Miniprotein binders against Uncharacterized protein AF_0758. Designs and how they scored, part 7

Target 1, 276 residues: Uncharacterized protein AF_0758, of Archaeoglobus fulgidus (o29500)
Amino acid sequence: NTMTEDMKRSVMSQSLEQSFKKIQYIIHSVSFGEVPSQAVEIELQGGTLTLDKSDPEFIVAFVNYTETNPSNLPCGRVPNSVPLCINLSTGRLYTACTHTGYNFSACTLNHTIGKIVYRYKDWFLTLEAGSVFSKYSNQDYSKLLYEPRILYNATLSTPGKRFLVMTIPLLDGELSIGGSGRFRFVLNEGNSNVSLISVSNLGQDFNDAYVILRGTENKDAWCRFFERSGDVFNTTLDDTKTSYRRCSNSENAMASIKLSNVHEIIVIFRQVLFST

## First folded at step 3 (miniprotein)

Design T18 (from tA29 with E38L K42F E45I Q49Y Q68L D72W T75L E79A)
Fold by ESMFold2-Fast, scan of step 3:
Structure T18 (fold): chain B 276 residues (1-276), chain A 87 residues (1-87)
Amino acid sequence: as target 1 above (276 residues)
Amino acid sequence: STEADKLIEKAQELLDRATELIEKARSLGDPEAVQKALDLIFEAIRLVYEAKDLLEKGNYEEAIKKALEALWKALEVLAKAKELIRE
């Protein structure tokens, strides 16, 4: 370890972080149809860059705490949703619901969204759900480098409630490159899955909506993001009248949205296709 | 209506709200900031128009993409308009 080695690692880290910021920006541009296709050149500096499509799962669940049969919920009012039982402790989805522990009936929007991972030794850069994280494999702590551009909120004068939009990039295609030198890959626009939800049309059937990242290695960093967005998200979760838990203590990154303060929610999953 | 029609409708609703806030900002001064916000409104309107044109031509997939772009731009304009009034 010398001053020269420390400088080399610093320059490498800064370069890779800037590359990920550029990839995040391109994902945003492609996702919104600003450009249909964009090529990227990256110098991997001895690391690997891979698209992992196996996780995380991004779940938006509209929850009813009292209905015991999910099929009785008016999930037609949440377009593209599936009536399922959700366990709010584990984020797991089931067909049958008992309302034991943290099991509740819900209309669920669920997609495996994928992640882009750069690895050099024990250091990882991860891009998932529009967020960029830095993490060492021997640490539970993840640093959020660039915040997700996935949530917008606005308060409308009529009826004086929030309008929320969530745009979640769904990463698909193939990417697996590694070694020394410059590599080229392309991001292409794919399909969109849009759910426009009028909360007034949900009536009294739903109490809260939950946003869950299941299978993420960056759970604590997501929880900190939800805490900073406390005007929209509640990270102190009351899953029963007698039980409270925090996002940080949960198995998954999780936050609730109190539907009484919301007029409309739009949930958008945008496919971004990677190819070499 | 189509999915794109609904997105266009929401974009227009947000732009109407932003326009209302920008008109209030005119009474507070800072004509340069007001002009920049108006420029953003015109950009968002252009995107709405492009989405409508694609719908008319039956290009539904591209219409949805353009409508989403219009919706996002409308949200950015609304945020800017609120900034002019509150800050």
Scores: ipSAE 0.030, ipTM 0.477, lowest interface PAE 6.4, mean pLDDT 81

Design T19 (from tA29 with Q12L D16F T19I E23Y E38L K42W E45L Q49A)
Fold by ESMFold2-Fast, scan of step 3:
Structure T19 (fold): chain B 276 residues (1-276), chain A 87 residues (1-87)
Amino acid sequence: as target 1 above (276 residues)
Amino acid sequence: STEADKLIEKALELLFRAIELIYKARSLGDPEAVQKALDLIWEALRLVAEAKDLLEKGNYEEAIKKAQEALDKATEVLEKAKELIRE
């Protein structure tokens, strides 16, 4: 009955949240070469565990509001970046800038990062961009259970030069398991991609930098994370450059934040391969 | 596959390990030691950036020297990061 079901859900949620914290730790260990491969065992308790490689998309964009041809931007100053057109209201990328809406030329770092999703009825646990979230499908609210590996020295209130380090796992391979048994899968280390950006080298050719997560159902939790990160992230978007305020547009399923007050940025993408 | 590229790769590998140890140390509550480690990471990252800039300009000898300095600083950062979790 209902009371028995609620009690079962409470015990189940605690167990699965702990399992996801373990999986996040293993992703970390594999990503940094501490171990080349590690097996995981999990009790799914009637739910499903799936790797979804179609979303979210993680974008870091250095934007020029007046240049109409992205190829004219000095993207060599943003290592591993690609000159593209970005729509700041949707996060969508194009090879050429159409002169309509909120489309701007940018040097972009862009990866589809994937997510691990556990589902039991209307309840979801999601691991994306190194973060673990809990969410019910009938609510916009999402709870952040374990924070991403995004480091910034400005949060320690020390004057001087500031840097931002973002370590983002790229989830790849295959995983689709479900049922009431104990299941085993393996994580293996893949490739890495590192971009080190000296903001002073960008000069007057760039106006603003943005971090965008597109296709995330956890945009509410991402916005709260960025909001509490203080002076490193400007949580107030300029309405003249976007069609909405940060995280208020539920239709786009995205979180967007404007970077400020940083001297050096390092973005690390680490591939982790799932297999059964 | 230049000598400077190999040194930069080694430096970044050590910095990744150091960054993870510092992230773990943040939860332990020594803000001054964490800030000093972060400052050293910034210095190492700056040396890597300078080495890469020199490579792009074709100044290979200076790039190797700067990449070695980055590797040395990254080694120092990793050792300090290990100290933060030793307790």
Scores: ipSAE 0.091, ipTM 0.545, lowest interface PAE 4.3, mean pLDDT 77

Design T2 (from tA29 with K36S D39L K42M E43F R46L E50Y K73Y)
Fold by ESMFold2-Fast, scan of step 3:
Structure T2 (fold): chain B 276 residues (1-276), chain A 87 residues (1-87)
Amino acid sequence: as target 1 above (276 residues)
Amino acid sequence: STEADKLIEKAQELLDRATELIEKARSLGDPEAVQSAELLIMFAELLVQYAKDLLEKGNYEEAIKKAQEALDYATEVLEKAKELIRE
């Protein structure tokens, strides 16, 4: 009956959400460098668990509001950054700033970070950029179950100076398991791409950094998270200098947040390798 | 050794001590305060590595600046670690 079916589904959902919370914690620990390897056992309860490496894209853009030619930017001072034009309303990257009023020259860090997806019928659990989301295929929105721990405010006691650490998990390797029963897989620490950005490296014009997620089916949940993230990330949201859309329903589904008054930021993309 | 080498050496000494104290604080202190201190240690260690890289490349002025920043972080985190264990 319905009551028995609801109870069984509730138990299944709680078990799988708990498993994703554990996976999120392990990814966090591996990404932060706390542990080099961790095994996970999970009961899939008739669903599938897959690593999808094709999306989303995670972009960190250090914007210069006055320079119209990206090639003139000192992006060579930031390891792995590329001088590009970024549209802050779409997150799209261009070689020249000739298209729209929201295009700015920037030193950009861009990685396809991947996601792990659990699917049972029309229900999905997704882990991307350290966040866990729940979504039904017949709904146009998703629910953020567990918030990301990717941005840390490490500030000296000197007022006005913000020192940030951003650690973004880059999911790689292979994972494709499904059916009934208990499955085992391992998460291993991989390579790290580390970029240190300071006012002394790029200059005063690069005090603003933008974090942009593109190609995510959880865009609306990311948008809601970023809108309230002044408290969560301890970040002042200052949109007065730029008229951009934090959230876009365009082809590339985008959510963004502006990090203001950054004196120094360390951006780490840490590869997390999945294997069975 | 250069001035930057001396600053790097001092920063590393303080970071090593802070790391030892924070490990002791895990069983005694506030988990959020411990995490905050660990982030400062990571920040300072990365600045030390950056200063060493700058020295290898012959950029002595910038190496001194980054080494001094690392020392400032190391000093602050050591004081925080001492407070967590009430040393």
Scores: ipSAE 0.014, ipTM 0.421, lowest interface PAE 7.0, mean pLDDT 76

Design T20 (from tA29 with K10I R17F K24L K36L E43W E50Y)
Fold by ESMFold2-Fast, scan of step 3:
Structure T20 (fold): chain B 276 residues (1-276), chain A 87 residues (1-87)
Amino acid sequence: as target 1 above (276 residues)
Amino acid sequence: STEADKLIEIAQELLDFATELIELARSLGDPEAVQLAEDLIKWAERLVQYAKDLLEKGNYEEAIKKAQEALDKATEVLEKAKELIRE
């Protein structure tokens, strides 16, 4: 009966969405040092659950719009960053800048962050950069089910400073399970690979900071999330040039956001290791 | 200063602000909610001290982790303190 099949599908999807919410919470707890290790049990309902380490890329770029040679930038003031040319419409990085388009000199941090993917027939659940998405292969759009818990936005009234702290999970290790029944896997802190970047006084050396996700199937959902950034980052994005750059459709699908009026930006990468 | 010092500094500033809001909330009533917020602020302050201790011992990796945990708790306490004032 169609009604019975629809009900079974609904129960299955709700169960798996709850499992992904739990995995998201555990990744958050491990990434923030609350727990060093946590086991998870999941009912796969005939699907597969895999760790894909090949994408997406997470880029943080501190941009200077007028400097034509990236090597002239004071990237030593942004620890662990590399002076490169960035194209803000594609997210691509180059060693030399061109005089065409949206190519600018920047101090950049670039990491492949990985994703956890559940697949059942044409239905996908994806966890990347702390966010959970649902997508059907026959669908043009993905849905953001659970927002990322990687951002802290704090503004002090005295002395009126604005701080932004981002903790980004780097998914690593091995996970590849599938079939009917209950499966167990573990998330560990592992080697605790940390890349900490702090930038103070962006006024003279850098014009803007950008956060970019590149190579994501969920770029449109990320763009929608970033477009309501007033609630998430509490930033000012009043430039029409910036709104164009927030959502790019390129060979390597991209979503980006410009950060403005921030006194200090701290970016922390934390490794989360998966094992069975 | 290390990067852990920066996280500790931010966490301490947030805790100082939260303390001011909690003292204001105390004058407005609901002593049980105020006590819970004060307990959370003491927890965050202990994490700040632990991070500082680790930093002095040269354990930078663990210091950064505890500083981040302190920042997370300080942020949580600040939001709770703001909520108490909005009542």
Scores: ipSAE 0.007, ipTM 0.256, lowest interface PAE 11.2, mean pLDDT 72

Design T21 (from tA29 with K36L E43F E50I K66Y K73W K80L)
Fold by ESMFold2-Fast, scan of step 3:
Structure T21 (fold): chain B 276 residues (1-276), chain A 87 residues (1-87)
Amino acid sequence: as target 1 above (276 residues)
Amino acid sequence: STEADKLIEKAQELLDRATELIEKARSLGDPEAVQLAEDLIKFAERLVQIAKDLLEKGNYEEAIKYAQEALDWATEVLELAKELIRE
């Protein structure tokens, strides 16, 4: 019976979505040092669950619109940043700015952060950068099920200071399970890198920072999330407006947000190690 | 009291403990780690204040979110502070 099968699939989807919400919470708990290790049991309902370490890339770019040679940028003031050329319409990085237009010199921080993917036929459930997405391979749009934990404050009581804090889980280790039945795996705290990046240290020619996720099949959902960032972060608590701008899409599976007049960005990469 | 009130109280307790440990760590070395811990304490204190403001305005759902985030950061900075004084 078609109706019975549709009801079974609905129950399965709800169960898997709940499991991913639990995994998201555990990643958060491990990432904040609340627990050093946590086991998870999951019923895969005939699908597969894998850790893919090859994408997406998480990029923070501090852009100088007037400098044509990235090597002239004071990127040494931002630990681990690399002077590169970025194309703001595609998110692509280059060693030299050979074309004018959307190509600008930038101090870039770039990490491959990995993703957890559940697949059943044409249905995907993905956890990347702390967010959970649902997508069918035959549709262009993905649905954001659970939002990432990105925090910011648009102003302090002292005038004009803005800061953004991002805790980005870096997924590592190994996970590849599939089939019917109940499976167990463990999330462990790994070697975590904390990067405090003060945009104000770069000087007055760096007015904009870009946060970019590249190599994601969920770029449209990321763009919608970024476009509504003011509502998510509740900028009505003070008189300030966030300078978040609309996301730029490209055929290269990129989602980006422009942050204007940000004085400080704290990016915390928390390594979460998967094992069976 | 609300759920957010309880989270705020716990966060403030952990932040107070972290502040005491960081004060002791200042003379022990690693100025960069001490500065990071101080920055995280200030950030978590700001999240507590935002949660309190949301409670005053009756926005309980958002207050819980900010209070939980404050608690999470307070937990993290307390563990960082403990490591700074133990090795």
Scores: ipSAE 0.012, ipTM 0.321, lowest interface PAE 8.8, mean pLDDT 74

Design T22 (from tA29 with E9L Q12I D16F T19L K66Y K73W K80I)
Fold by ESMFold2-Fast, scan of step 3:
Structure T22 (fold): chain B 276 residues (1-276), chain A 87 residues (1-87)
Amino acid sequence: as target 1 above (276 residues)
Amino acid sequence: STEADKLILKAIELLFRALELIEKARSLGDPEAVQKAEDLIKEAERLVQEAKDLLEKGNYEEAIKYAQEALDWATEVLEIAKELIRE
């Protein structure tokens, strides 16, 4: 091959980005139950492709700033949620709560969601929470290549009623491949859990709701996504509760949900199982 | 009931997928088909709301019937939306 190094990297980047777009599409199809199983072929071009199940964690928290005992919260109104203590600075969850140092009682939906990472030298492609990101280790930021399936829309029959739907793939199984040539792996449908949350009257029991991605390397890109979705997400945080003004200044990618702009919140965690 | 909740959720998911595809179809220049699809979405949304209201009232059997009808309408709308962009 007589191509320069820059041309080789350009061709490789385009090819791998298209492969990740296809993988994202398949994850969405499997997550939606359109297909129960799908095989994928990919050319790794000297890189590695691995499933990392340790990070990130995806959290949806309905927070009460004054109730000191999480067990007193009406978590039945947030189906499948668990009454826990959340530290809004760190995103960490605890069974017991004192309202000191940003620890607050909350009804929480949380899962470690995992990520697929392609690595070639200092370049990374990451697929997490249904989104695809590109990052160089020498850059200050990540680029969002393909958006998550987080949908915000009005219903046509009731113009004042809007839905927030978050379909979050939970990546599980095993994947670790690398080198030259063509590799094959399979994605299979796993379990799913679904929370349908009516926002009406939630303000009587909860002060705010938050979406937090803890442990993501793509915090800056997630914050920009939440900022672009400003109709439903607020990235300017309450100083009196969190001591943060913006998502980008937080320890984690974090946004509050504008509950006044949402009639219903639907959170879907769908397991996708990887095998070779 | 758990079964009605699952049907309602599936209907909502399919409707939101249809809305995403219909918005894409607007950029492709088929306003008559877009309008017809929007009318069908309104009917499916009405059935979803009725199923939810029935669940709140504890009428689980009727909620399941309305939820199933909403799912059937949402499935039809999604197929129409896919046809508009030839997915």
Scores: ipSAE 0.068, ipTM 0.485, lowest interface PAE 4.9, mean pLDDT 81

Design T23 (from tA29 with K10L R17W K24Y Q68I D72F T75L E79V)
Fold by ESMFold2-Fast, scan of step 3:
Structure T23 (fold): chain B 276 residues (1-276), chain A 87 residues (1-87)
Amino acid sequence: as target 1 above (276 residues)
Amino acid sequence: STEADKLIELAQELLDWATELIEYARSLGDPEAVQKAEDLIKEAERLVQEAKDLLEKGNYEEAIKKAIEALFKALEVLVKAKELIRE
């Protein structure tokens, strides 16, 4: 009957949500090098679980609105509040920090980060950028179930030093399973596409920093998360110049936020490799 | 400065942040969780010192690797310290 089916659906949803929380935890453990490999068993309950490597795109941009000569931009230099991009696997400077040809100078770091998607009928669970979302296919709204590893120092007793730290998993490998029964797959530490950047806003040539997620169906939930983080994501409150306007536009499939009053931004991209 | 110098500086800054959060967490209770976080700080500090020692000996490649380990351990401590003050 209808009541029994609704109850079964509720139990199924809770079970799959807990499985995604476990997967998020394992991604975190593998990303921090605590374990090099971890197996996962999951009951798919008639749904499918796939790795989609084509979306979303995660961009960090450092912008100087008054500098028009790219050679004066500190990208590619190492002293004094200069962006330091390091490939953590090789210890060499990361070449993904690039100059732009606009009427202002900018350094950007850009990665296609991938997502794990569970689908049952019109219901989706998505894990992207270390965060878990729930969404129905006919709704533009999505719900944030488990938060990403994006941290800031709002409670420090030492004033004047504010940090934004982001650990963003890059999902790679292969995963495509579906049906009834228990399935097993493995998450492994990756050895490529690993990067770290460090930037200070104090006394340097950059005016603002932006965090942009492009190609995400969860843009509304990302914007709610960023707005809730207020102390780090200080905006001008001008909807023509803030990520808030873009997040309200369902046509863009994009979430972005402007960063101000941050002493240092540390972003770590860590590859996690899926296999069956 | 070298890449290792910058990584060591970042690790130390993150450990200072984590230490302040753990001191705040002491006022909220849960001594066992606080002790575990303190143990991780000591491990991260050891890795920072090992990286500095390698730099002084001129072993730059191993210093960078050790500094990266110190940075990851400092980030792990920071995450756990943040979790202690949430609720």
Scores: ipSAE 0.136, ipTM 0.582, lowest interface PAE 4.7, mean pLDDT 69

Design T24 (from tA29 with D39L K42I E43L R46W Q49V E50F)
Fold by ESMFold2-Fast, scan of step 3:
Structure T24 (fold): chain B 276 residues (1-276), chain A 87 residues (1-87)
Amino acid sequence: as target 1 above (276 residues)
Amino acid sequence: STEADKLIEKAQELLDRATELIEKARSLGDPEAVQKAELLIILAEWLVVFAKDLLEKGNYEEAIKKAQEALDKATEVLEKAKELIRE
């Protein structure tokens, strides 16, 4: 009967959401070297669980709105960054700013971070950039179930100083399992030298820093997260100055960080390898 | 070992102890305090990683500084964790 089926689906979704919360925690533990390897058992209940390494891209861009040549930017002050031209409407990167409408010179950090996707019929659970999302394929709306671990709070830092710490897992390896029953896979610590970036006091050289996710099916949920985190991210931008259109393009989810308000920005990319 | 290595080792010891206490605190019904302690653990773990990266690059002075900051944050979270289980 319908009530029994609804109850079964509710139990199934709660079980899988709890499994994804556990996977999120394990990714964190493995990423920081707390454990070098950890096995996970999951009951897929007729669904599939896959690692997709193609998407999304995670971009951090320190932008100068008036400099026309990216090579003139002091990108040595942003470790591991490359001087490129960024289109703030699309998040796309170019070697030169030949047209300046939406294109600005920036010091850029860019990684394809990958995602873990569970699928059952039209229902999806996705883990990307340390966040867990739920989505139905017949809806444009995604629900953020578990927030990314982004630290921003003056009470957790030196008095009067604000800092932003973003820990972004880079998912790699191989995972493709599916069917009825219990499955096992392993998360292993990957290359520890992927990226550690710490930047401070760049406001004199750069106007704003942007966090951009490209190729995410959860664009709208990311945008709502950035809006909810308005004490961290600035989502209100002047079109005449920046030509930015927050989340209006299907290619990206985007938010800006005011460099004059943030003492230090730290971004950590840590590789996690999946195997069966 | 280097001075930074010693600070890192001590910070990791305190973080391990704090993590154990925070797991015990989860059953005691203060989820906001637990979340704040978890964020401090993340910050201290990041500072440890940063210090190790600096050591690898030969920047010993900054490595010591970041390792000390990690130890300070690990000490802070351990004190908070002890408070959550003491009373």
Scores: ipSAE 0.029, ipTM 0.462, lowest interface PAE 4.9, mean pLDDT 79

Design T3 (from tA29 with K10Y D39V E43I R46F Q49A E50L D53Y)
Fold by ESMFold2-Fast, scan of step 3:
Structure T3 (fold): chain B 276 residues (1-276), chain A 87 residues (1-87)
Amino acid sequence: as target 1 above (276 residues)
Amino acid sequence: STEADKLIEYAQELLDRATELIEKARSLGDPEAVQKAEVLIKIAEFLVALAKYLLEKGNYEEAIKKAQEALDKATEVLEKAKELIRE
């Protein structure tokens, strides 16, 4: 019966979406050190729940448009950063800046952040970088269900100074469960990596900072989120140095945004460990 | 005042003291250690700022956590600053 099956799928979808909202909250709590460990019980309703550690990649790049040799950059002033060449159209990183066209020297922070994926037939729920997305495999379009809890923009009592704090969960460990019935897994806090930089203190030879998500099937939804994130995130089209698209096509799956009016940045990568 | 307000106040006092000691340490050498201590001071200052922001938004539990983290970092940098003066 079509109506009965449609109603069952609707109830299942809502239940699983709420479960993912709870997992998002727990990841946030563990990442912020509110709890060292939290158990989760979930009914998968015939689907599978898997941790995929291979993608996406989260990049923060402090770009110098004039220096062609990354090794000449003072990346020691950006703790935990690596001097590399970045292509702003693809998000790809290179050890030598030998290419032309959107390739620039940068001090880069880069981590493969992982994702939690629920799959039921052609329907997917994905949790990556603190965000929850819904997608059907036969569609190029994904829906952002729950926005990332990774950005804190503190302008505080200092007019004209903007402080951006990003807490990015690194999903690690092991998770692969599936079938019917009740399943249990645990999220534990792991290591953290903290980078602080005053963008204005990088000197006049550093022009812009970028946040790039690469290797994500949800690039269009990320792009829409970056547009809605307001005045902190801005991008200029038709600039001779930054003439690039905020979102790449599916072959170069990336979403990027230029950090605007940010005086200082704290980037925190926090490991969240999954186990059964 | 809340518990977070008190933790923020203590962290700020420790940071002010650490800043004074780091300025004295500049004349003693070891510029790499001084630079690392300055980075820790900025981290603690921004944790203080984050705690104040969370208080403004009514997230008291998280504000207390961030204020405690700020206090821990301020304590760490103060001890490092004292060590630099003794070197």
Scores: ipSAE 0.007, ipTM 0.259, lowest interface PAE 9.6, mean pLDDT 75

Design T4 (from tA29 with D39V E43I R46W E50L K66R K73Y)
Fold by ESMFold2-Fast, scan of step 3:
Structure T4 (fold): chain B 276 residues (1-276), chain A 87 residues (1-87)
Amino acid sequence: as target 1 above (276 residues)
Amino acid sequence: STEADKLIEKAQELLDRATELIEKARSLGDPEAVQKAEVLIKIAEWLVQLAKDLLEKGNYEEAIKRAQEALDYATEVLEKAKELIRE
């Protein structure tokens, strides 16, 4: 009966979506150091759940639009960063800048962050960079189910200071389970890399900062999220060399951070370890 | 150094107290103020972690600076927490 099958699919999708919301919450809690370890039980209902560590890449780049040699940038003022050339159209990183209009010198923080993927037939649930997406393989559209818990914007009362804090989970370990029945896995806190960046100490050496996700099939959904978060992110530049909408390119999701609007930026990459 | 260790210890003490007071403040119906205080607690916790990492790497001057920043944030959030519950 079609009604029975529709009901089964509805119950299944709601159950899996709630499980992913719980996993998102646990990743957030582990990333913040609120809990050191948490077990999860899940019913996969004939699907598979896999940790893929190969993509996406998460990049935070502090960019200078006029310097042609990345090695001339004072990347010591962006702790743990590497002086590289970044192409703002593709998000790709190089050791030397070319003469193309979208290649710029930058101090870069770059990590492969991984993703958790549930698959049932042509339906996918993906958790990457703290966000949960739903997608069918026969459609170009990805739906953002749960927004990322990776950004915190705070203003201190005295003296007035605006702080932007990013906590980005690095998914690591091993997870590959599938079939029917109840499965258990554990998330554990791992290492962290912290960069505390005083914007006043950057001087005039940097024009803008960028947040970039590369290698994600959910690029369009990320772009819509950045556009909705326009008070935090600027998704456009009025510049002859970068005069394109950040979310109009085909290779990455990108947003810019207007440095003049912040006093300090704190970037935290926290390892979250999966085990069965 | 022992100087950075003492600053870290004091910051952690104030953070633990602030966390307890903010948990009590949740029942008082100011969710925006509670959220702001939680962000300050997280900033201070990250600065404590950074200071500890710098000590392990032998960068004592920077560790002291970051530990002092952690203590400053911990002090501010404790005062905000006390105001929310009138301790």
Scores: ipSAE 0.016, ipTM 0.422, lowest interface PAE 5.2, mean pLDDT 79

